# Ledger of designs, part 35: VHH binders against tRNA(Met) cytidine acetyltransferase TmcA (tmcA)

Target 1, 213 residues: tRNA(Met) cytidine acetyltransferase TmcA (tmcA), of Nitrosococcus halophilus (d5c1k8r405to617)
Amino acid sequence: VAVERLDRDALVRDEATLSELFGLLVLAHYQTRPYDLRHLLDGPNLSVYVMRYRGHVVATALLAAEGGFVEETARGIWEGRTRPHGHLLPESLAAHLGLAQAPRLHCARIMRIAVHPAVQGQGLGTHLVDTIIRETGGEGLDYLGSSFGATVELLRFWERLDFLPVRLSVKRGATSGAHSAIVLHPLSSSGQALVKRARERFLVHLPHQLADP
Below, E stands for the ipSAE of ESMFold2; O stands for the ipSAE of OpenDDE; V2 stands for 0.75 times the mean of E and O plus 0.25 times the DockQ between their complexes.

## First folded at step 24 (VHH; framework vhh_7mjh_2)

Design y3 (from u3 with D33A; at its last look DockQ between E and O 0.64; V2 from the best seeds 0.00; counts 0 for: pae E 8.2 > 2)
Fold by ESMFold2, look of step 24:
Structure y3 (fold): chain B 213 residues (1-213), chain A 120 residues (1-120)
Amino acid sequence: as target 1 above (213 residues)
Amino acid sequence: EVQLVESGGGLVQPGGSLRLSCAASGFTFSRYAMSWVRQAPGKGLEWIGRISSGGDTEYNPSLKSLVTISRDNSKNTLYLQMNSLRAEDTATYYCARDFTYEDFALFDYWGQGTTVTVSS
């Protein structure tokens, strides 16, 4: 199996790959019409990784680039004056964990992972993310992260990939026991410092996060 | 360890109805959301819908009037009821364990699928 980051300009001319990609991505999202999925993929901050086996796309991951704000905007996010659309990780780290410089750093959020049913249960999702970690480490990003509904199995999945929990919260409107989690993986020295500070704040606030409404 | 087994597929006439089952084992079924997905010959995967651990359903808008998803947690079984079947509903139907939350989704275990053919 081989992992590759797709060239989005070339992808528009590759009908076979596009069809297989759309088939997998609708599983990771409620959208079902080709128009809706194509509109999602037109987002300027999105990157697509695929895994191929014998010429076919068998797994995919979708990443959203976040952060990289100038100082004034970063301060606004930290102070609660600005809520930038599509920047979940910088906003959470600055506004919820008090890490005022987090929005200055560059990160990517892993937001979709889909593996074809014919090859499920073979660790391909883990392999795909591990490759993403290696490749993004050479591309000037400071950290990676993800946000998901917390279960033991998902936390162990991310733990094996050295993603560290930095936030647990109760989902708004959810009934008892439902939590969301944010995990991070550092890529640069600045990212390592950020994740270390985020972990320190997380451990101090963990009892309150579990008790909050 | 985790196992999902679909059944109930077969040949059916246009306009007919069919109920598919998915038997779950190797995990606490009542704690997990589940999804149905299908793949027509020569086409990509199409999400049909999901049901939460508490029984709340969400459907692909294009299929909402044609399908109903239910679960019986005492039998560890997921169901898909399909009505008014058409030739374009011919596909392999899969059940999957579903970790969809906000802007993240992971379907970590799938069944082998059951084939439904709608033909005169």
Scores: ipSAE 0.017, ipTM 0.389, lowest interface PAE 8.2, mean pLDDT 78
Fold by OpenDDE, look of step 24:
Structure y3 (fold): chain B 213 residues (1-213), chain A 120 residues (1-120)
Amino acid sequence: as target 1 above (213 residues)
Amino acid sequence: EVQLVESGGGLVQPGGSLRLSCAASGFTFSRYAMSWVRQAPGKGLEWIGRISSGGDTEYNPSLKSLVTISRDNSKNTLYLQMNSLRAEDTATYYCARDFTYEDFALFDYWGQGTTVTVSS
């Protein structure tokens, strides 16, 4: 089972693969309909990784490219005047952690990850993310990230992949009942500096964030 | 070790009812949302519904009238009640631990599935 980054143009023409992807992604996100997934996948900032077994998609990860803003826009984000749609990590890092230069860096957010039940327990999710780390690093991204409802088990999952928690929301998610967490993985020297600073700031505020009424 | 084990599948006649169970272990069950998923022969995976840690349910609109999801945290068990079963409900049914939150979607653990066959 190998990891493959799908060519978007080819994917649009491959109904079989799309169907399988849609299936997995719909499973992973209860609010997503197949029709919505098609539009989502058509987004220019998205990347799709898959793992195939016997010609069928058995795992997938969906990434959104974020950041890369010019200085003026980055400043606006930091000041809270600008909220670019679909740039969750830059916005959060700039606005919540006060990292003014975060929006300038290029990153990808792992939005979706799903593994087919037939290949359960084989560590495909971990392998998939690990491959993404390697490949996106090679592509010149500064960091990776993800946003999710924080549980001990999920945090450990990301920790095993060397993702570092940098934010924990005060408000609990209505559905999960968990705090929203952001984890980051540096890919470049700039990313390393960012993540380090993010972590430092996070740790300073963490005691207050954990005091959830 | 996280484990999910589905049970309750079998042969049922059209119009019949069936209740599936998913026994969870290896994690704090009460902290996680859970989902039911199925896969019919020759078809892709289909989401059935979800139940939050708090017991709030959400269903696939196409199946809402036919299914009810519940959980018993004291028993670490997830349930799927299905009524008025049809031939097209024939599938392998899976439970999955649901990490879905905002823009992040993840089913990280699945059971091995239990097969339901609806036939006369």
Scores: ipSAE 0.032, ipTM 0.310, lowest interface PAE 5.0, mean pLDDT 84
ESMFold2 (binder alone), look of step 24: mean pLDDT 85; pTM 0.853

Design y4 (from v4 with D33A; at its last look DockQ between E and O 0.48; V2 from the best seeds 0.00; counts 0 for: pae O 11.4 > 2)
Fold by ESMFold2, look of step 24:
Structure y4 (fold): chain B 213 residues (1-213), chain A 120 residues (1-120)
Amino acid sequence: as target 1 above (213 residues)
Amino acid sequence: EVQLVESGGGLVQPGGSLRLSCAASGFRFSRYAMSWVRQAPGKGLEWIGRISSGGDTEYNPSLKSLVTISRDNSKNTLYLQMNSLRAEDTATYYCARDFTYEDFAMFDVWGQGTTVTVSS
């Protein structure tokens, strides 16, 4: 089993890989055409990791690079004056947790994880993310994170990978204790400091967040 | 312990209709969104649609007029109704537990699939 980060330029000519990748990445999404995936992958901030078995793509993850704002923009995000498109983690940490310097840091958000049903139940999703942690730790990122609808299953998945919860909020449209979550994993010394502060604020606020309707 | 089992596949003539079932066990079915996905021979996976815990549906736009997803929470069962079937609808059909929320997506458990063949 081999994990690799896909080369976008070579991928445009590899129709077999694109077909298998498209099937995995666009699950649960309204866009159905291969050219939409190619245009998505042209985005300079997106990275795709795949796991291959005997030449077939059997698992994949989609990451979005976020953050890295200059001081003035970071202040605007913290103060609620600007809402940068596509920067969920910096916005949440600054505007919602009050961590004013978070948008200055560089991170990646893990958006999609897919494993083909024929190979399910073998821990390939966790192996894929574990490889991503190791690879991105050498690439100048400060932290990784994800944002998802909170379930016991997803929280355990991220816990095994040492991603720490830093926020719970009421899911859009929920009327009862249904929550969404943000988890983080530090990569750099600055990332470690950020995650530590985020955890401290999370643990102080946790009883109140669970009381929301 | 968590298990999904599809049934209702088989041979159908072009123009026919078919209803697939997905029996869920080992979890509180009524609290989770569910999806249907298919894979035609030699092709990649194709998402068909989802149904939320509250019964709201969302469909692949290319299939929206051909399929209907429903659920019966008292029977822990997910359904896929397919109409006006064509040879290109020949595929293995899977159900999956769906953790999609906003731009995050993951399906953590799948059934083994049921095969639908559309042929004269």
Scores: ipSAE 0.641, ipTM 0.848, lowest interface PAE 1.5, mean pLDDT 85
Fold by OpenDDE, look of step 24:
Structure y4 (fold): chain B 213 residues (1-213), chain A 120 residues (1-120)
Amino acid sequence: as target 1 above (213 residues)
Amino acid sequence: EVQLVESGGGLVQPGGSLRLSCAASGFRFSRYAMSWVRQAPGKGLEWIGRISSGGDTEYNPSLKSLVTISRDNSKNTLYLQMNSLRAEDTATYYCARDFTYEDFAMFDVWGQGTTVTVSS
């Protein structure tokens, strides 16, 4: 089972693969329609990785390209004047951690990972992320990240993949009941510097964040 | 080893009820939200509903069958009660460890599934 990055243009015309992706991904779970995935995939900043077994998608990861803003926009984000849609990591890092130059860096957010039940327990999720790290690093991204409902086990999962927690939300998710966490993985020297700073700032604020019920 | 094991599937007549169970092991069950998902023959996965670690439930409004999701953290078990079952509810039912963020569900652990067949 190999990891494959799908061509988006080809994917939008591949009904079979789209159906399988939808099967793995639950989009807007209380208002989800099969065609919603197509719309999601229409976004120019989306990348799709899949693993196939016997010709069928058995695992997938969706990545959103984020960041890469010019200085003025980055400043606006840092100041809270600008909130670009679909750029969760740059916004959070700049606005919440005060990293003014974060929006200038190029990153990808692993926004979805799904593994088919038929191939559970084989570490495909880990393999997907590992492959994504290599591929995106080769593409010149500065860092990777993910945002999710924080549990000890999930944090350990990302930690094993060398992702570092840099934020924990104060507000619990309405549905999950968990605090939202952001984890980062550096890919470039600039990314390394950013993640280091993010981690340092996170650790300073963490005691206050953990004080919330 | 992290593991989910569904049980309780079988043959049921239309209008009947069925209760599925999902036994969790290898992780702190009480810390995770859990979801039920099903896959009908020839179709993709369909989200049924979820329950937070705290017991708050959310359901797919598109489902015509009455469903109730519950959990017993002391037994590391997730439940799916289904009532008024129809033929179209025939599917393999999966439990999944849920770490949904925003308006998209994400699952990192799945059970092997239990098959429910609704037929007269």
Scores: ipSAE 0.000, ipTM 0.234, lowest interface PAE 11.4, mean pLDDT 84
ESMFold2 (binder alone), look of step 24: mean pLDDT 86; pTM 0.866

Design y5 (from u3 with A105T Y109V; at its last read DockQ between E and O 0.82; V2 from the best seeds 0.60)
Fold by OpenDDE, fold request of step 25:
Structure y5 (fold): chain B 213 residues (1-213), chain A 120 residues (1-120)
Amino acid sequence: as target 1 above (213 residues)
Amino acid sequence: EVQLVESGGGLVQPGGSLRLSCAASGFTFSRYDMSWVRQAPGKGLEWIGRISSGGDTEYNPSLKSLVTISRDNSKNTLYLQMNSLRAEDTATYYCARDFTYEDFTLFDVWGQGTTVTVSS
């Protein structure tokens, strides 16, 4: 099974792949219509990786490109004056962890990972992410990350992939009651520095966070 | 070992009803959101609905009138009640452990599926 980053132009003309991809990506997101998904996939900040088995898409990951702001904008984000829509990681790192330079770095946020039930339990998800780490690193990104509802299972999942938790929200989610978590994986030297600082700050105030109701 | 096992599939006539079950093991079932997903022959996966750990349900609007999701935490079992079945409901039905949170989605555990065939 091979990992492939989808070409958006080619995808538009490949209905079969699009259909299979759609099936995986819309899991638990029923409001996403095929037209909407296509529109989303055409967005400049989104990328899609897939794994194929016997010619069929059996796994996928959706990434959002974030960060890369100029210094002035980054400062605005850090100061709370600017709230860039869709840039969750840099915004959170700047606003919650006080990392003023975070918004300037280029990152990608893994939004979705889906593996077809027919090929579950084979580590395709981890393999997919590993490939993404290598490819995005080669593209010059500074770090990868993800934001999710904190569970032991997911934390372990990311940990196995060498992602580091850098934030755990105090406020519980409205629906699940879960705390949100952010994990990061450095890709560049600057990313490594950022993640290191983020991790340090996280560990310093973690006891306080855990003490909060 | 974390495991989900669907059951209850079979042949049913149009207009009929069917109740599918998903037996969970290897984890604290009551703490997790669960989803039902199906795949019709030659088509992609389709999300049917979700039930939270707290029992709140959310459905695909296209299927809302036809399905009801419930759970019995004491039995570690997820259910999918389907009514007024149509030929187009013919599919393999899967249950999955659901880690959806805002724009993040991960279904990490799936059953092997149970097949429902609606035919006269």
Scores: ipSAE 0.397, ipTM 0.740, lowest interface PAE 1.1, mean pLDDT 88
Fold by ESMFold2, fold request of step 25:
Structure y5 (fold): chain B 213 residues (1-213), chain A 120 residues (1-120)
Amino acid sequence: as target 1 above (213 residues)
Amino acid sequence: EVQLVESGGGLVQPGGSLRLSCAASGFTFSRYDMSWVRQAPGKGLEWIGRISSGGDTEYNPSLKSLVTISRDNSKNTLYLQMNSLRAEDTATYYCARDFTYEDFTLFDVWGQGTTVTVSS
């Protein structure tokens, strides 16, 4: 099994790989944001990781690059004066957790993880994320994160990968659409400091959130 | 152990109808969203549609007029009704537990699939 970041230029002539990749990437997103191959490949802030086995794409992940703002813009985000498109993690950390310097750091948000059903249940999703952690750390990013509908299953998945929750909603409800969560994983020393501060603020609020019906 | 088992596949004449079932066990089925996905031979996966825990449905626009997704929470069963079947609907059909929310998606458990062949 081999994991790699997708080389867009090399894929232009690999129809079989493109077909398998597209099927995995487009699962369940038709209504909120239509995705086609051209749109995904032309998005300069998007990265795709693929896992191959015997020539077939068996798993994939989609990442969005976020952050890296200059000081003035970072302050605007923290103060609520600026809401940059597509920068969910920096905005949430600055505007909602009060971490004014978070938008200065560089991160990637993991948006999709898909494993083909024929190879499910073998830890391939975890292996894919482990590779992403190593490669993005070597590329100089400060942290990784994800934002998702909070369920026990997803929180356990991220916990196994040492992605730590830093924000949860204040009410418990149905498993679909009722709450959201943000998890982070540090990559650099600046990322470690950021995640530590975010965790400290999360743990202060956690007893209140768990007590609220 | 979370399990999903599809059934009801088989050989169908063009223009025919078929109802697929997905039996769920090992979790509180009524609390989770579910999806149907298919894969034609030699092709990639194609998402068919989703049904929320509350029964709201969403469909792939290219398939919306041809399929109906339903669930019976008292029987822990998900259904896919397909009508006016064509040869291009020949595929393996899977059900999956669906954790899609806004920009994030992950299907954590899939069934083994049931094969539908549409042929004269």
Scores: ipSAE 0.681, ipTM 0.871, lowest interface PAE 1.3, mean pLDDT 84
ESMFold2, look of step 24: ipSAE 0.574; ipTM 0.817
ESMFold2 (binder alone), look of step 24: mean pLDDT 86; pTM 0.856
OpenDDE, look of step 24: ipSAE 0.035; ipTM 0.314
ESMFold2, fold request of step 25: ipSAE 0.678, 0.673; ipTM 0.870, 0.864
ESMFold2 (binder alone), fold request of step 25: mean pLDDT 85, 86, 86; pTM 0.850, 0.856, 0.859
OpenDDE, fold request of step 25: ipSAE 0.015, 0.332; ipTM 0.294, 0.703
ESMFold2, last read: ipSAE 0.670, 0.630, 0.648; ipTM 0.861, 0.846, 0.852
ESMFold2 (binder alone), last read: mean pLDDT 86, 86, 86; pTM 0.859, 0.860, 0.861
OpenDDE, last read: ipSAE 0.016, 0.005, 0.386; ipTM 0.300, 0.288, 0.733

Design y6 (from u2 with A105T Y109V; at its last look DockQ between E and O 0.52; V2 from the best seeds 0.00; counts 0 for: pae O 10.4 > 2)
Fold by ESMFold2, look of step 24:
Order: structure tokens, then sequence, then C-alpha cells
Structure y6 (fold): chain B 213 residues (1-213), chain A 120 residues (1-120)
């Protein structure tokens, strides 16, 4: 089995791959029309990784590039004056953890992970993310992250991949203390410094976050 | 051992109705969102819909008028009611535990699937 980052230009012409990819990526949120993958292809900040077995796409991940703001904009985010759409990790780290340098760094947020049911339970999701860590480490990104509804299952999944929790917050509309979580994985020396600071602040503030509505 | 087992598939005539079941074990079923997904022969996966732990439903717009998802937390069972079945509904039907929240999604556990064939 091989993992690859898809070439967007070539993908537009590969009807079979588009159909399999569409089914995996849009399980919950997108239209199910045959080639309604255009949103993914039109986004310049989106990357798609696939795992193939015998010519079929059996697993995939969707990543969004975030961050890389100039200093003026990064300060606005940190001070709460600017809320750029689609930059969840930089905004959360700067505005909520007080890490003013975070929006200046480059990261990718892992948003979708899908493994076909016929090959489930074989560690393919973990293998896919491990490959993404290796490849993005060579591409000038400072860190990876994800944001999700906090469950023991998801926290364990990310822990096995050395993604560390840095924030818990109350889910919008939640009852009885349900939370969302942000996890990070450093890639560069600047990313390592950021994750270290984020962890320090997370551990100091953890009792307050669990008490907040 | 987290496990999902679909049942209720089989041969059905066009225009007929069918109810599929998904029996859950090894986790607190009442606390998790669940989805139904299908795959026709030679096609990709197609999401049918989800039901939250609290019973709220969301459906694939293409299928919304034809399906109803429900759950019985006392029996740890998820249901899919399908009506007005057509040949194009021939597929393997899966249930899955659904960790969708905002723009993140992951289905971590799937059943083995149950096959529905719609033909005369």
Amino acid sequence: as target 1 above (213 residues)
Amino acid sequence: EVQLVESGGGLVQPGGSLRLSCAASGFRFSSYDMSWVRQAPGKGLEWIGRISSGGDTEYNPSLKSLVTISRDNSKNTLYLQMNSLRAEDTATYYCARDFTYEDFTLFDVWGQGTTVTVSS
C-alpha cells in the first residue's frame, strides 16, 4: 500500500479516483453528486493525501493550510480585533492561549480522516498520518494540528501519533461539560517552541477550562 | 471490544420498504452519534445520514425523502427505514460510529455491512 499527496491538476482528469475520493471525503458534509468535489479543488490551501491498494483509494486525509500572517495581522488576531475565516489553529493559539507568535507560523490542520470499512482495523489511518508528518516536515511547515469533539477514543488516536492536547473548550450548545479539543504536533524548531509554550499554558489553565461553561 | 453488526438486508422488490438494524456493543451507545453509509457495486461510498446521541437527524439531501434514521438506546440499536426502493438502492449498507464535530470528521468503527438487493 502507498501514500501520496494528490496532484490537483492531474486529479481533475481522473474520474475513477475522483469518485472514490469523493465518497471517502464527503461522508458527512458535502453533496453526493458524482463529481461534486469542486470545492476541494478550488481551495488553494487544501491538500489531499490518499492511500491506494490495488489501484483503489482506500484511505484519505484532508488538510487545510493555516497561518503565515504578517506581524500586523498576527497582532490583530492576538488582541481579538481580527478573526480570519478558516484559520482555527492560529486564532485559538493566539486569542485563547495568548501565544502572539502563533499566527506568524505555518501549519496544517487535519480535518478529515477516512478509511474504507473493508480495510478497517489495520492501522491505516495511523500510517496515513505518520506519512503526512514526514512529508510536511520537509515542506517548511512549523506544526500540524487538529480540532475535534473531545472523546477518549479521539484523544487516544492522536496520542499514539504524538499529537499533544493544548486546549479544551466547552462545545457550543453542550450539556454536562462536553468539550472540544485541539492537539498539535511540532515539525520545525519554531513549532517545537510553540507547542512547548502551548502545553505549559494548557496545563496551568486546565482546571479553569474544565470549570467554564 | 467495540462492535457494530448490521442486519435486515436481503432481496426486496422495487417499490418496497425495508428496515435495517445495527446492533452496538462494547461502548456506551447512548453517548455517541451514528451514521449510515452505503456502497453500490462498482461505486464509491455514499453517506445516507446521521443521528445524534440526543436523537437529532441529518440526511443526505438526495435521500432525505426516502429514509428515516432512528435509535433505541435501551436496546443499543440503530435503525434505517427505507421506502420506495429502486434498483439503484442495491448496495451494501454500513453503520458507523460518527465523530463529526464542526469541520472535523472521522468514522472510527464500522459494521461488516448488510447487502440489500432491489430487483424483481
Scores: ipSAE 0.623, ipTM 0.836, lowest interface PAE 1.6, mean pLDDT 84
Fold by OpenDDE, look of step 24:
Structure y6 (fold): chain B 213 residues (1-213), chain A 120 residues (1-120)
Amino acid sequence: as target 1 above (213 residues)
Amino acid sequence: EVQLVESGGGLVQPGGSLRLSCAASGFRFSSYDMSWVRQAPGKGLEWIGRISSGGDTEYNPSLKSLVTISRDNSKNTLYLQMNSLRAEDTATYYCARDFTYEDFTLFDVWGQGTTVTVSS
């Protein structure tokens, strides 16, 4: 089972593959039809990775390209004046952790990972992310990241892949009291510096974050 | 070891009812949202519904009238009640642990599935 990066234009015309992807992925609001997935894939910053077994998608990851802003825009993000849609990691790093230069770096956010039950327990998710790390690093990205509802198990998953938590906050409006987490993985020297700074700031502020209702 | 194990599948006549169970182990079940998903022969996966850690449910609109999802955190068990079953409900049914991102939920843990066959 090999990891494949799909051509997005071809994918939007491949109903079978789209259906399989949809089967593995669910929009949080659960009001999305398979056709709605096509619209999600229309974003120019989206990358799709899949693993196939016997011609069928058995694992997938969706990535959103983020960051790469010019200095002025980055400053605006840091100051809270600018909130670019679809750039969650740069915004959070700049606005919440005070990393003013974060928005200038290029990153990808792993939006989704799903593994089909038929291939469960074979480490495909790990393999998928590992491949993404290599490929995106080769493409010149500075870092990878993900944002999710934090549990010990999920944090451990990302930790095993050398992703570092840099933010942990209580989800606003959530009754469960669950925290939202951001994890990062450096890919370049600039990314390494960013992640290091992010981690340092996180550790300093963590006690306060956890104390927030 | 994180594990989900479905049970309760089998042969049922059209119009019949069936209750599936999913036993969870190896993780804090009560902290996770859980989903049911099914796959009919020759078809893709279909999301059935979800139940939050708090017990709030959300369903596929196409199936809402026919299914009820519940959970018992004290037993680490997820349930799927299905009524008025039809031939087209024949499928392998999976429980899955929800991995929630900002605006998407993915399934990071699956059971092995339990097969439901609706036939006269």
Scores: ipSAE 0.005, ipTM 0.269, lowest interface PAE 10.4, mean pLDDT 84
ESMFold2 (binder alone), look of step 24: mean pLDDT 85; pTM 0.852

